# VH-VL binders against Probable nicotinate-nucleotide adenylyltransferase (nadD): the designs that were tried, part 25

Target 1, 199 residues: Probable nicotinate-nucleotide adenylyltransferase (nadD), of Chloroherpeton thalassium (b3qyz5)
Amino acid sequence: MKKIALFGGSFDPPHYGHFALCTLTRELFSPEKIILSISKNPLKGSANAPEAHQLAMAKLMAEELGKTGPVFEVSDWELRRAGFSYTIETLRHFHAIEPNAELLLCIGEDNYQIFEKWKAYQEILQLAHLVVFARSGTQGEQQSSRIIPPERYTWVQLDLPLSSSDLRREIAEGQDWQAKMPSSIAAHIAAHRLYQNEK
Below, E stands for the ipSAE of ESMFold2; O stands for the ipSAE of OpenDDE; V2 stands for 0.75 times the mean of E and O plus 0.25 times the DockQ between their complexes.

## First folded at step 11 (VH-VL; framework fv_fasinumab)

Design U4 (from R6 with heavy chain L32Y; at its last look DockQ between E and O 0.65; V2 from the best seeds 0.00; counts 0 for: pae E 2.2 > 2)
Fold by OpenDDE, look of step 11:
Structure U4 (fold): chain C 199 residues (1-199), chain A 120 residues (1-120), chain B 107 residues (1-107)
Amino acid sequence: as target 1 above (199 residues)
Amino acid sequence: QVQLVQSGAEVKKPGASVKVSCKVSGYTLTEYSIHWVRQAPGKGLEWMGGFDPEWGETIYAQKFQGRVTMTEDTSTDTAYMELTSLRSEDTAVYYCATGSGSWPYYFDYWGQGTLVTVSS
Amino acid sequence: DIQMTQSPSSLSASAGDRVTITCRASQGISNYLGWYQQKPGKAPKRLIYDASSLQSGVPSRFSGSGSGTEFTLTISSLQPEDLASYYCLQYDSYPFTFGQGTKVEIK
C-alpha cells in the first residue's frame, strides 16, 4: 500500500535533528512522500519566527532533504485555514485527497505520552499509524497507562539532542548555533534576524 | 478531591493591571490544562484563553491578545491570569477552569470566581 | 469564529414540566459541544459533554442530543433545584465560544 508520512508542527527552526528524523523515516518506511505540515503560530511576537519565515525555512529544509531524494513536500494547508488546526483535521484533509494511502503520523515521545489529550485521538489512531521517535533512556513504550494498541504504532529509538527551543535560545544569546542546521537555513535566520530578543 | 481556589476580589482603576491566581489542589498543574473564562455582571460566559496540550502552548482569544498573560508556577501549583490596560468593560467575575482525563476534558472543574471591578 | 446561538433567552416553567433549550452553531462542530448549568452566585457546572454524554453525578432527567449545527438540552421533569442559567459551549476550535445563555425560572 502507498504510504505517506506526515510531520506536523513547527520546525522553528529546522535543524539536523529534523533531517535525521525525515531521512530515517524514509529508510524505515519507504513512503511515497514525506509531508512537512506547517502549523499556525498562535504566539505572534514571541520567541517564535513569523509564519512566513517558518514556511520559508521549511521549504529550505525540504530543498536540502531533496538533495538526497525527491520525496519531501511542504504543506501550508494549515496556514491557509481559519483558526488553529488540530492534527485530526490535518489527517482528515490528507486522507480525503489520498484515500488509498496509509498515513504515517510522525510524533515525538513527548506527544506520545500525552496522546490521549489530543483532539479525537481515537479517530487519529484510525486514520494513521503512529511513528513515535523516542530519545535514548526513555521507556515510554512501557507505560501502563497507554491506550494505544501495539499494532497502531511503531517505536523508533533515536537519540537526538537538538531542539528548536534550545536553538532559539542560543540564537538570542549569540551562541554558536549555525553548525546545527544547513547553511541555507542559518543564512535565512541571520538575514532576517530571527529569534532575537525584543529590546 | 480536586479543587481550584482563586484569589480574592479586586478593585482597579482604568489603565491598571490585575493578576488573578488559581491554586490547584488534588492534582498537579502538569496534569491538566488551565483555562480562563469571564462573566460580566448579568451577562454570559466568555472564554479568554488556556493551555492546549496538543499545541503545547497557551492560546488566547484574539480579543485579549496583547493585554492578557496566562502563566503557571508548578512549584506552587498555581495558575495566573494577568490582564493589563483595564477598562470598565473588563468588570467581571473571572473563573479558572480545567478538565480531567482524556479528550474531551473541558471543563469539569471550576474555581469559585474572582470579581474584578474596574471603576474611576 | 464559531457563533453559538442559544434559544430561548429565558423561560418559565412549572415543576414536572419538560424543558428544551437549543443551541445552533454557525458551522459544523461535530459533537464537540458541552452544556453547563450555573446557579445564582456560583460557578458553572458541566452537565453534558460531547453533545450527549451525561456528566458523572448529574441527574438522569438531563439529556443532550444533536450533532453538526443543531443541539438540544432537555430536562425531562423540571425540579425546583434546576433554577439556573444554562449555557452551551463549543470546543471544536479556538476560540471556544458559549451560547448567550438561557435563564430557567420555576413557577
Scores: ipSAE 0.799, ipTM 0.897, lowest interface PAE 0.6, mean pLDDT 92
Fold by ESMFold2, look of step 11:
Structure U4 (fold): chain C 199 residues (1-199), chain A 120 residues (1-120), chain B 107 residues (1-107)
Amino acid sequence: as target 1 above (199 residues)
Amino acid sequence: QVQLVQSGAEVKKPGASVKVSCKVSGYTLTEYSIHWVRQAPGKGLEWMGGFDPEWGETIYAQKFQGRVTMTEDTSTDTAYMELTSLRSEDTAVYYCATGSGSWPYYFDYWGQGTLVTVSS
Amino acid sequence: DIQMTQSPSSLSASAGDRVTITCRASQGISNYLGWYQQKPGKAPKRLIYDASSLQSGVPSRFSGSGSGTEFTLTISSLQPEDLASYYCLQYDSYPFTFGQGTKVEIK
């Protein structure tokens, strides 16, 4: 069956951890497309990049990833909608576009642990197969869930200690941050003086 | 069984602050999303804000933005709502309520309410 | 903000009567609507969620219907203990908003 993988996130900023997740997904699942869906965050403050810059950096990320296989796309559909982004609405959108595709929803372990709290989570399971990335250090053990049937998710161990939140602080504090992302993204951050107000 | 027990009634002067507590029992705070709703005497219900578990953030109604802070202490399973710069129109019963651990349930469980009286 | 317009604001009916209360949303909210009963001096109690799903322990005389922008709570046979104010709540988008309420009195 045609497979389309979805990564939601703000990519604020993108970093090599995001690259590793996307590359591993491509190798493990061979999807025809991997869509980077930019999350809308109405609560963002001065420590975050404006949406236009988040979109620009996600496009740079997709360009860099695409050098080894042109399956990466960026979607701004969530940004064009009012209010908070909810995963069920994004899945309905892509299901309507690709009704015969298997949607792979890529999420972190922390979101997996609270998945039943997500808006319309039972419908999410009808529309998508979950791919869960564990961030625990040397822990490679798959954890079962009473709420999510085993056939509806795949557990993938990948522990990369990089986070956009840490990077935003490191940029604001003048620590070494440029080595944690491709040079095109680092140049964009520097040229537009992004994240200079992070505490 | 889940129960939400709120702190007692308070009388305040205009310009003061109030902090209402809501202790959760039967489950831990990490299993539930706490929201706050108020009701002025003889009036309807008004949502003030709450924790959204999918976003992992507290969302405040714009009307209260800048005056309200909602916090949680997971070591005591107690949620707090602090409202500052009180005005007489803030006189109301303040409820904590929870969305269950499983969507779609919003406001399955309610505290008994805390009357805050702001007298000019 | 999504405004929820509830009608009527009050009503008085006899025991055994069929009672309907409507809520109209200022924009589409799918089925993300709940109905709440509040007796005097008490916290609200959820009757209906997702527009039409009956909360456990709520008598079957209560039912909900509607989607999109127009919703109805029905009490098929009003009982003395149904003396209360009734509120709809939309939870489609923030801020969550309640209708103005309907006070139900029994003649």
Scores: ipSAE 0.492, ipTM 0.761, lowest interface PAE 2.2, mean pLDDT 87
ESMFold2 (binder alone), look of step 11: mean pLDDT 90; pTM 0.927

Design U5 (from R6 with light chain N31R; at its last look DockQ between E and O 0.71; V2 from the best seeds 0.00; counts 0 for: unsure alone 74.1 < 75)
Fold by OpenDDE, look of step 12:
Structure U5 (fold): chain C 199 residues (1-199), chain A 120 residues (1-120), chain B 107 residues (1-107)
Amino acid sequence: as target 1 above (199 residues)
Amino acid sequence: QVQLVQSGAEVKKPGASVKVSCKVSGYTLTELSIHWVRQAPGKGLEWMGGFDPEWGETIYAQKFQGRVTMTEDTSTDTAYMELTSLRSEDTAVYYCATGSGSWPYYFDYWGQGTLVTVSS
Amino acid sequence: DIQMTQSPSSLSASAGDRVTITCRASQGISRYLGWYQQKPGKAPKRLIYDASSLQSGVPSRFSGSGSGTEFTLTISSLQPEDLASYYCLQYDSYPFTFGQGTKVEIK
């Protein structure tokens, strides 16, 4: 069966942590394609980049990932919708256009731990197989969710210290950050002076 | 079971600010998503905003954006709602509300309400 | 924003009567609708969630039905203690929105 992996989030900015997650997903599941679904940023005027730049940077990331071989796509479906988009809505969308594909929903351990709080979490479990990325040394795997059947998720140990929040801060403070992402994305951030403090 | 206990009634002048508290017991604040709903005298219920665990942030109704701030103190299991630039139309009973367990949890439990009166 | 139109705004019925309250959404909200009861001077109490699921501890005379854009709350046999205002709530998307409310009086 054809597999499609989905990564949701802001990717604001994208970094080598995201790169690692995507390439590891490729190695483990051999999906036909991996889709980066860019979520809407509800915080306007914050330290976050404008949506247009988030989309541009995500496309740059997909291009960089594409150099490794598999097909990576960026979806702006959530950006084009009014208001907030929940994961279940994104899954329904992709299920409708690819009804014969097995959807892999890639999430972090933190979200796994509160998965029962997600909108229509039971339907999510019906529509997608969860790929849970957890930091090394955590006992998260032993703390099996009472609500997620074991056959509905795959636990993947991967320690990723990078975070977009930290990068935004580092950029604003003029710290060394360029090496933590592809040069194309770093150049985009520099050229458009993203994540700078408002004077 | 969850219990929500709110602060007492407030009387404020136009232009002033009010901060209502909501003390949580039975569960920790970190386990709950607190929302705020108000009701003007003789009127219906109006959602103001609340924490969404899937988004990991507080969502505010556009009507109150820039004027309302919802915060939490996990050390005391207390949620707060601050409303600034008060006007007579803000006179209402303000409720904190939450739910326990799995989605949907809107809204199993309510505070007793806090009357805020804005008058010159 | 999703608008919730609730009807009627008020009704008066006798004990034992069947009472029906309706809420219509301006767009499809699946089954993400709750019904709340509010007695005078009290906080609201949830009666129904997910359009038709009865809240624990709520009498079986209360029931909810509907999906998409039209929803109904039914009291099969109105009791004196049911004197209250009732509200529907959609939680499909932000901002959450309530119906205007229905005041139920007992003859």
Scores: ipSAE 0.823, ipTM 0.919, lowest interface PAE 0.5, mean pLDDT 93
Fold by ESMFold2, look of step 12:
Structure U5 (fold): chain C 199 residues (1-199), chain A 120 residues (1-120), chain B 107 residues (1-107)
Amino acid sequence: as target 1 above (199 residues)
Amino acid sequence: QVQLVQSGAEVKKPGASVKVSCKVSGYTLTELSIHWVRQAPGKGLEWMGGFDPEWGETIYAQKFQGRVTMTEDTSTDTAYMELTSLRSEDTAVYYCATGSGSWPYYFDYWGQGTLVTVSS
Amino acid sequence: DIQMTQSPSSLSASAGDRVTITCRASQGISRYLGWYQQKPGKAPKRLIYDASSLQSGVPSRFSGSGSGTEFTLTISSLQPEDLASYYCLQYDSYPFTFGQGTKVEIK
């Protein structure tokens, strides 16, 4: 069966942690596509890049990843929507486009722990298989609720201690940040003076 | 089982502020999504705002935007709703509400209500 | 904002009667609707979620139906303790909105 993996995020900015997750997903699941779906952030502050720059950097990320295996695509569907956007709505969209594909929804461990609180989470489980990325230094595999059947998710250990939030602060403070991302993305950030007001 | 215990009734003058507390028992506050609903005397229920766990943020009804702040103190498992620039039409019973279950958790647990009276 | 219109605004019925309360949404809300009972002087209590799912501990004489824009709450055999106001709530999108309420009285 055709597999399509979905990574939601603001990629604000992208970093080598995102690259590692995407590369591991390709190795483990061999999906036909990996879609970088840019999430709408209703609480954007001055410390975040404008949406146009988030989209531009996500495209640079996809181009860089695609140099060795062109399976990566960027979707701005969530950005084009008015109002609040939820994962179930994104999954319905991609299911309608690819009704015969197995959708793999890639999420972090923190999101797994509160997954039963997500809008229409039962339908999410009908539409997609969860791929949960966990960090080192956490407890082993943890079930935040017994209502997520174990056959509906795959647990993947991968700990790269990089965070877009930390990077935004490091850029604002003039710390060494450029080595944590591909040079094309670092050049974009520098050329447009992004993240100069992170707190 | 979740229990929500609210602070006592308050009488305020127009222009003042009020801060209603909602103490959580049976669960920790971080496990819940607290919302606030008010009811003017003899009137229906009106949603004011609440925490959205998927977005990780508090959403306020536009009618109250700029006058309401909803906060949480995890050390005491207590949620707060503060309403400023009070007007006589803000006289109402204010409820905190939540659920301990999965989606949809709106609203199988309610506080007892806090009457706020705004009079000149 | 999604307007929720309840009908009737009040009703009076005898014990044992079948009672139906209707709630109409100004736009489609799928099944994302709850029904609440509020007895005099008390906080509301959830009866129904997801349009038709009965909350645990709620008597089976209560049932809900509908999807999209039109929803009903039915009390199959009205009991004296059902004297209350009833509200629908949509939770499809923010702001969440209640219907204006239906006051049910026992004759």
Scores: ipSAE 0.582, ipTM 0.805, lowest interface PAE 1.8, mean pLDDT 88
ESMFold2, look of step 11: ipSAE 0.566; ipTM 0.803
ESMFold2 (binder alone), look of step 11: mean pLDDT 90; pTM 0.930
OpenDDE, look of step 11: ipSAE 0.822; ipTM 0.919
ESMFold2 (binder alone), look of step 12: mean pLDDT 88; pTM 0.915

Design U6 (from R6 with heavy chain Q65E; at its last look DockQ between E and O 0.70; V2 from the best seeds 0.00; counts 0 for: pae E 2.1 > 2)
Fold by ESMFold2, look of step 11:
Structure U6 (fold): chain C 199 residues (1-199), chain A 120 residues (1-120), chain B 107 residues (1-107)
Amino acid sequence: as target 1 above (199 residues)
Amino acid sequence: QVQLVQSGAEVKKPGASVKVSCKVSGYTLTELSIHWVRQAPGKGLEWMGGFDPEWGETIYAQKFEGRVTMTEDTSTDTAYMELTSLRSEDTAVYYCATGSGSWPYYFDYWGQGTLVTVSS
Amino acid sequence: DIQMTQSPSSLSASAGDRVTITCRASQGISNYLGWYQQKPGKAPKRLIYDASSLQSGVPSRFSGSGSGTEFTLTISSLQPEDLASYYCLQYDSYPFTFGQGTKVEIK
């Protein structure tokens, strides 16, 4: 069956943690496509990049990932929507486009722990299989879940020490940040002075 | 069972601020998504804002943006709503509300309400 | 902002009567609609979520229906303890908005 993996996020900025997740997903599940879906965040502040730059950096991420297999695409569909963008709306969109595909929704462990609070989470489970990336050395929350049937998720252990929030702070404070992402993305950030709130 | 216990009634002058507390028991505050709803005397219910767990942020109704702040103290499992520059129209009962279950968690647990009276 | 219009604003009915309250949304909200009961001097209580799902512990005489822009709350056989104000709430889009309320009185 055709598999399409979805990574939602602001990619603000992208980093090698995102690359590791995408690469591991490709190797574990062999999806025909991996879609980087850029999340609309109407709550963003001055510490965030403008949406046009988020899109540009996501395209650089897809280009870099694609060097070892051209299955990566970027979607700006969430950015074009009015109001808050929720995962269920994105899944409905891709299901309508690809009704014969198995959608793999890639999320972190912290989101898995609160997944039942996500808008229309039961419909999410009907539309997609969850791929949960966890840092813990245990089979923690997945063993005690009473809400998510075990056939609807796959638990993947991957310790990712990187976060976009930490990177935004590190860039603003002038700490070493360039080594945490591909040079093309670091160059984009520097050329456009993104995340520098010291003006 | 989730219990939400709010601070007592307050009388304030126009231009002052009020901070209403909502203490959570039965669950930890981090397990919940606290929202605030007010009701002027003899009037209907009005949503003021609350925490969205999918976005991980507090969202404020635009009518109150700039005057309302909603915060949480996880060490005491207490949520707070602060409203500044009070006017007579702000006289109302203020409720905290949440649900401990899955979505939709709006709203099967409510605090008892806190009457805030704004008068000269 | 999504406007929620309830009708009627008040009603008076006898015990045992079937009561229907309607809520209209200014935009489609799918089924993201809740019904709340508020007795005098008390906090609201959720009766219905997702337009038609009955909250645990709520009597089966309460039911909800509708989707999109038109929704109803039905009390199949009104009881004395049902004297209250009733509100719909849309939670499809921020800001969340309540209907103006329907006051139900027992004759």
Scores: ipSAE 0.508, ipTM 0.772, lowest interface PAE 2.1, mean pLDDT 87
Fold by OpenDDE, look of step 11:
Structure U6 (fold): chain C 199 residues (1-199), chain A 120 residues (1-120), chain B 107 residues (1-107)
Amino acid sequence: as target 1 above (199 residues)
Amino acid sequence: QVQLVQSGAEVKKPGASVKVSCKVSGYTLTELSIHWVRQAPGKGLEWMGGFDPEWGETIYAQKFEGRVTMTEDTSTDTAYMELTSLRSEDTAVYYCATGSGSWPYYFDYWGQGTLVTVSS
Amino acid sequence: DIQMTQSPSSLSASAGDRVTITCRASQGISNYLGWYQQKPGKAPKRLIYDASSLQSGVPSRFSGSGSGTEFTLTISSLQPEDLASYYCLQYDSYPFTFGQGTKVEIK
C-alpha cells in the first residue's frame, strides 16, 4: 500500500534533527513521499519567525532532503486555513486527497505521552499509523499508552539533542549555531536577521 | 478530583492591572490545561484563553490579545491570569476552568470565581 | 469565529414540564458541543459533552442531541433545583464561544 509520512510542526527553524528524522523515516517505511506540514503560529511577535520565513525555510529543508532521494514536500495547507488547525484536520485533508494511501503520522515521544489530550485522538488513530520518535534513556516504550493499540504505532528510538527552541535562543545570543542546520537555511536566517532580540 | 481555588475579589481603577491566581489540587498543574472564562454582571460566559496541550501553547482570544497574559507556576501548582489596561467593561467574575482525562475535557472543573470590579 | 446562537433567552415552566433549549452554530462543529448549568452565584457546571454525552453525576432527565449546526438540550421533567442559566459551548476551534444563555425559571 502507498504510504505517506506527515511531519507537523513549526520547523522554526529546521535543523539537522529534522533532517535525520525525515531520512530515517524514509529508510524505515519507504513512503512515496514525506510531507512537512507547516502549522500556524498562534503567537505573533514571539521569538518565532514570520510564517513566510518558516515556509521558506521548510522549502529549503525539503530541497536539501531531496538531494538525498525522493520525495519531500512542504504543505502550507494549514497556513492557508482560517484559524488554527489541529492534527485531525490535517489528516482529514490528506486522507481526502489520498484516500488509498496509508498515512504515517510522525510525532515525538512528548506528544505520544499526552496523545489522549489531542483533539479527536481516536479518529486520528483510525486515519493514521503513529510513528513515535523517542529519545534515548526514556522508558517510554515500557509505558505503553493505555489508549493507543500496539498495532497503531511504531516506536523508533532516536536520540536527537537539537531543538528549534534552543536554536532560536542560540541565534539570539550569537552562539555557534550554523553547523546545526543546512547552510542554505543558516544563510536565510542570517540574511533576514531572524530570531534576533529586539534592541 | 480536581479542585481549583482562586484568589479573592479585586477592586481596581481604570488603567490598572489585575492578576488573578488559580491554585490547583488533586492533580498537578502540568497534567491540566487551564483556561479562563469571565462573566460580566448579568451577562453570559466569555472565553478568554487557555493552554492547548496539542499546540503546547497558550491561546488567547483576539479580544484580549495584548492585554492578557496567562502564566503558570508549576512549583506551586498555580495558574495566573493578568489583565492590563483595565476598563469598566472588564468588571466581571473571572473563572479558571480545566478538565481531567482524555479529550474533550472542557470544562468539568471550575474555580469559584474572582470578582474584579473596575471603577473610577 | 464561530457564533453560537442560543434560544430562548429565557423561559418559565412548571415542575414536571419538558424543557428544550436550542443552540445553533454559524458553521459545522461536528459534535464538539457542551452544555453547562449555572445556578445563581455559582460557577458553571458541565452537564453534557460531545453533544449527547451525559456528565457523570448529572441526572438522567438531562439529555443532549444534535450534530453539525443544530443542538438541543432537553430536561424531560423540570425540577425545582433546575432553576439556573444554561449555556452551550463549542470547542471545535478557537476561539471557544458560548451561547448567549437561557435563564430557566420555575413557576
Scores: ipSAE 0.829, ipTM 0.919, lowest interface PAE 0.6, mean pLDDT 93
ESMFold2 (binder alone), look of step 11: mean pLDDT 89; pTM 0.924

## First folded at step 12 (VH-VL; framework fv_fasinumab)

Design V1 (from U5 with heavy chain D52Y; at its last look DockQ between E and O 0.03; V2 from the best seeds 0.00; counts 0 for: pae E 4.1 > 2, placed apart)
Fold by ESMFold2, look of step 12:
Structure V1 (fold): chain C 199 residues (1-199), chain A 120 residues (1-120), chain B 107 residues (1-107)
Amino acid sequence: as target 1 above (199 residues)
Amino acid sequence: QVQLVQSGAEVKKPGASVKVSCKVSGYTLTELSIHWVRQAPGKGLEWMGGFYPEWGETIYAQKFQGRVTMTEDTSTDTAYMELTSLRSEDTAVYYCATGSGSWPYYFDYWGQGTLVTVSS
Amino acid sequence: DIQMTQSPSSLSASAGDRVTITCRASQGISRYLGWYQQKPGKAPKRLIYDASSLQSGVPSRFSGSGSGTEFTLTISSLQPEDLASYYCLQYDSYPFTFGQGTKVEIK
């Protein structure tokens, strides 16, 4: 069966944590495509990059990941919509494009823990198989879910303590941030003075 | 059964702030999604803000222009709504409301309401 | 923002009458609509969720119907205790929005 993996996020900025998740997904599931779906951040403020730059950096991320195999694509479908979209809307969109593919929805453990609060989560489970990335601080074993049947998710351990929020602060403060991402993305941030505080 | 018990009525001057509490019993606060709704005298119900699960964050109605902050203290199972820079038109009954925590259950349970009066 | 428009804004009817309140959404909201009753001086109480599902403990004279943009709350035989204001709420999209309310009085 054809497999298509979906990663949602604002990628603001992308970092090696995102890269590790994507490469591990490719190794574990051998999907035909991995789609980086750029989400609108409902909490965006002055510390965030404009959406055009988020899209540009996601494209650089896909280009870097694609050097090890041309399976990565970027989708700006959520950005083109009015308002903030829910994951169920994004899944309906990709299901309509690829009705014969198995969709793998890649989420973090935090999302998994509150998944039943997501709009139409039962339909999400009908449309996609969840791939849940968990940190080693969760005792290292699969966790049973009252709400999500065990056949609808796969638990993957990965301990990567990187975050875009920390990076935005580190860039603003002039800390050593460039080593946490590929040089093409770091160059983009520097060339456009993203995330910088004026003094 | 979930119960939401709110703090008592308050009288404030224009420009002041108010912080209304909402204590949860029957469920823990982490199991719920608390929203805040207000009702000015003689007016309808107005949603002020609530939890947006896909981002794990609280979203506020634009009308309140960053004057509102909603917080939770899970150690006491108490939610709070703080409204700053009060104006006379902020005189209203303020309600906390929640569902059973799963989609699509919103606003099954309501607090008794807290009257906030803003007067010179 | 999705605007919710209720009709009528108020009504007066006799006990035993069939009462119909409509709620119109400015864009499609599927079936993600609730109906709430607020008696004078009290907090709102949910009557209907998912457009047509009756809340446990609510009398069967209350019913809801509709999907998309047009929704109806019906009280099949109005009772004296139904004197209240009624509100629709959409929870399809943030911000969640209420209709302006319908005040129901018993003649």
Scores: ipSAE 0.285, ipTM 0.705, lowest interface PAE 4.1, mean pLDDT 86
Fold by OpenDDE, look of step 12:
Structure V1 (fold): chain C 199 residues (1-199), chain A 120 residues (1-120), chain B 107 residues (1-107)
Amino acid sequence: as target 1 above (199 residues)
Amino acid sequence: QVQLVQSGAEVKKPGASVKVSCKVSGYTLTELSIHWVRQAPGKGLEWMGGFYPEWGETIYAQKFQGRVTMTEDTSTDTAYMELTSLRSEDTAVYYCATGSGSWPYYFDYWGQGTLVTVSS
Amino acid sequence: DIQMTQSPSSLSASAGDRVTITCRASQGISRYLGWYQQKPGKAPKRLIYDASSLQSGVPSRFSGSGSGTEFTLTISSLQPEDLASYYCLQYDSYPFTFGQGTKVEIK
């Protein structure tokens, strides 16, 4: 069956952690394509980039990933919607356009731990197989939510110390950050002076 | 500097379509992000959508999705905005606008506007 | 969507007066806010970008300030030629949204 993997988030900025997650997903599941769905961030503030730049950087990331193999796409569907979109709405959208595809929803352990709080989480589990990326040193699988059947998720242990929030801080403080992402994205950030502190 | 010259006023019936053009000069169309903003008589400004040539994306305001199409002809340096299923509420002056140079130059250049009147 | 609440909707002031227009965003938009002037029968003209950067060729009596959710356009000394409507614009998030406008009249 045709598989489509979905990564939701702001990717603000994208970094090699995201790169690793995508390539690992490709390796584990061999999806026909991986979609980076750019979501609106309800917690977006002064430290974040405009959505236009988030989209641009996601496109750059998709291009970089594309150099390594199969098709990576960026979806702006959530950005074009009024207000914030719930994951279930995103999944319904992609299910509607790809009804014969198995959807893989890729999330972090932090979201997995509170998955029961997600709107229509039961329907999400019906529409998609959950791929959970967990950081090193966690016992998340053993302490997993009882509401998620084992057959509906795949636990992937992967230690990725990079975070977009840390990168935003490093950029603002003028620390060494460029090597933590593809050069094309670093160049974009530099050229447009993203993530600079407000004076 | 950038110059934007729009097509002339239009009068349409409800249900019809209108296509407004925006001719770019001073810069090539591929160098500019063209956006469209409309203004109903005596009302404020409303963003409709825009195209980003750098990454080839067109973003529409949800309000107009399904009815609006923004296209470009790079051979003539002309941007187009087509609005279908016209309603009386679509009566407005439609502007094309762009930013010159690097981000975040929204919108330092504007067309002169195109009045579209929708009436039975 | 991000709502931009602009105030006041209209004002009347004398030449030489200090005029202040405020825009409040329904959520944080950092510094990605512009101010536009529109004279009757004309297209808008950008005055301020990135909250406080003065557009080239714009008189220094115009200034912008603010960040996050509160922004202000100030005309330090109102001139007769400043008769116009003024709009704020956020370009932080889609859809881009304008304030409802402020009509400035000269006494």
Scores: ipSAE 0.627, ipTM 0.858, lowest interface PAE 0.9, mean pLDDT 92
ESMFold2 (binder alone), look of step 12: mean pLDDT 90; pTM 0.921

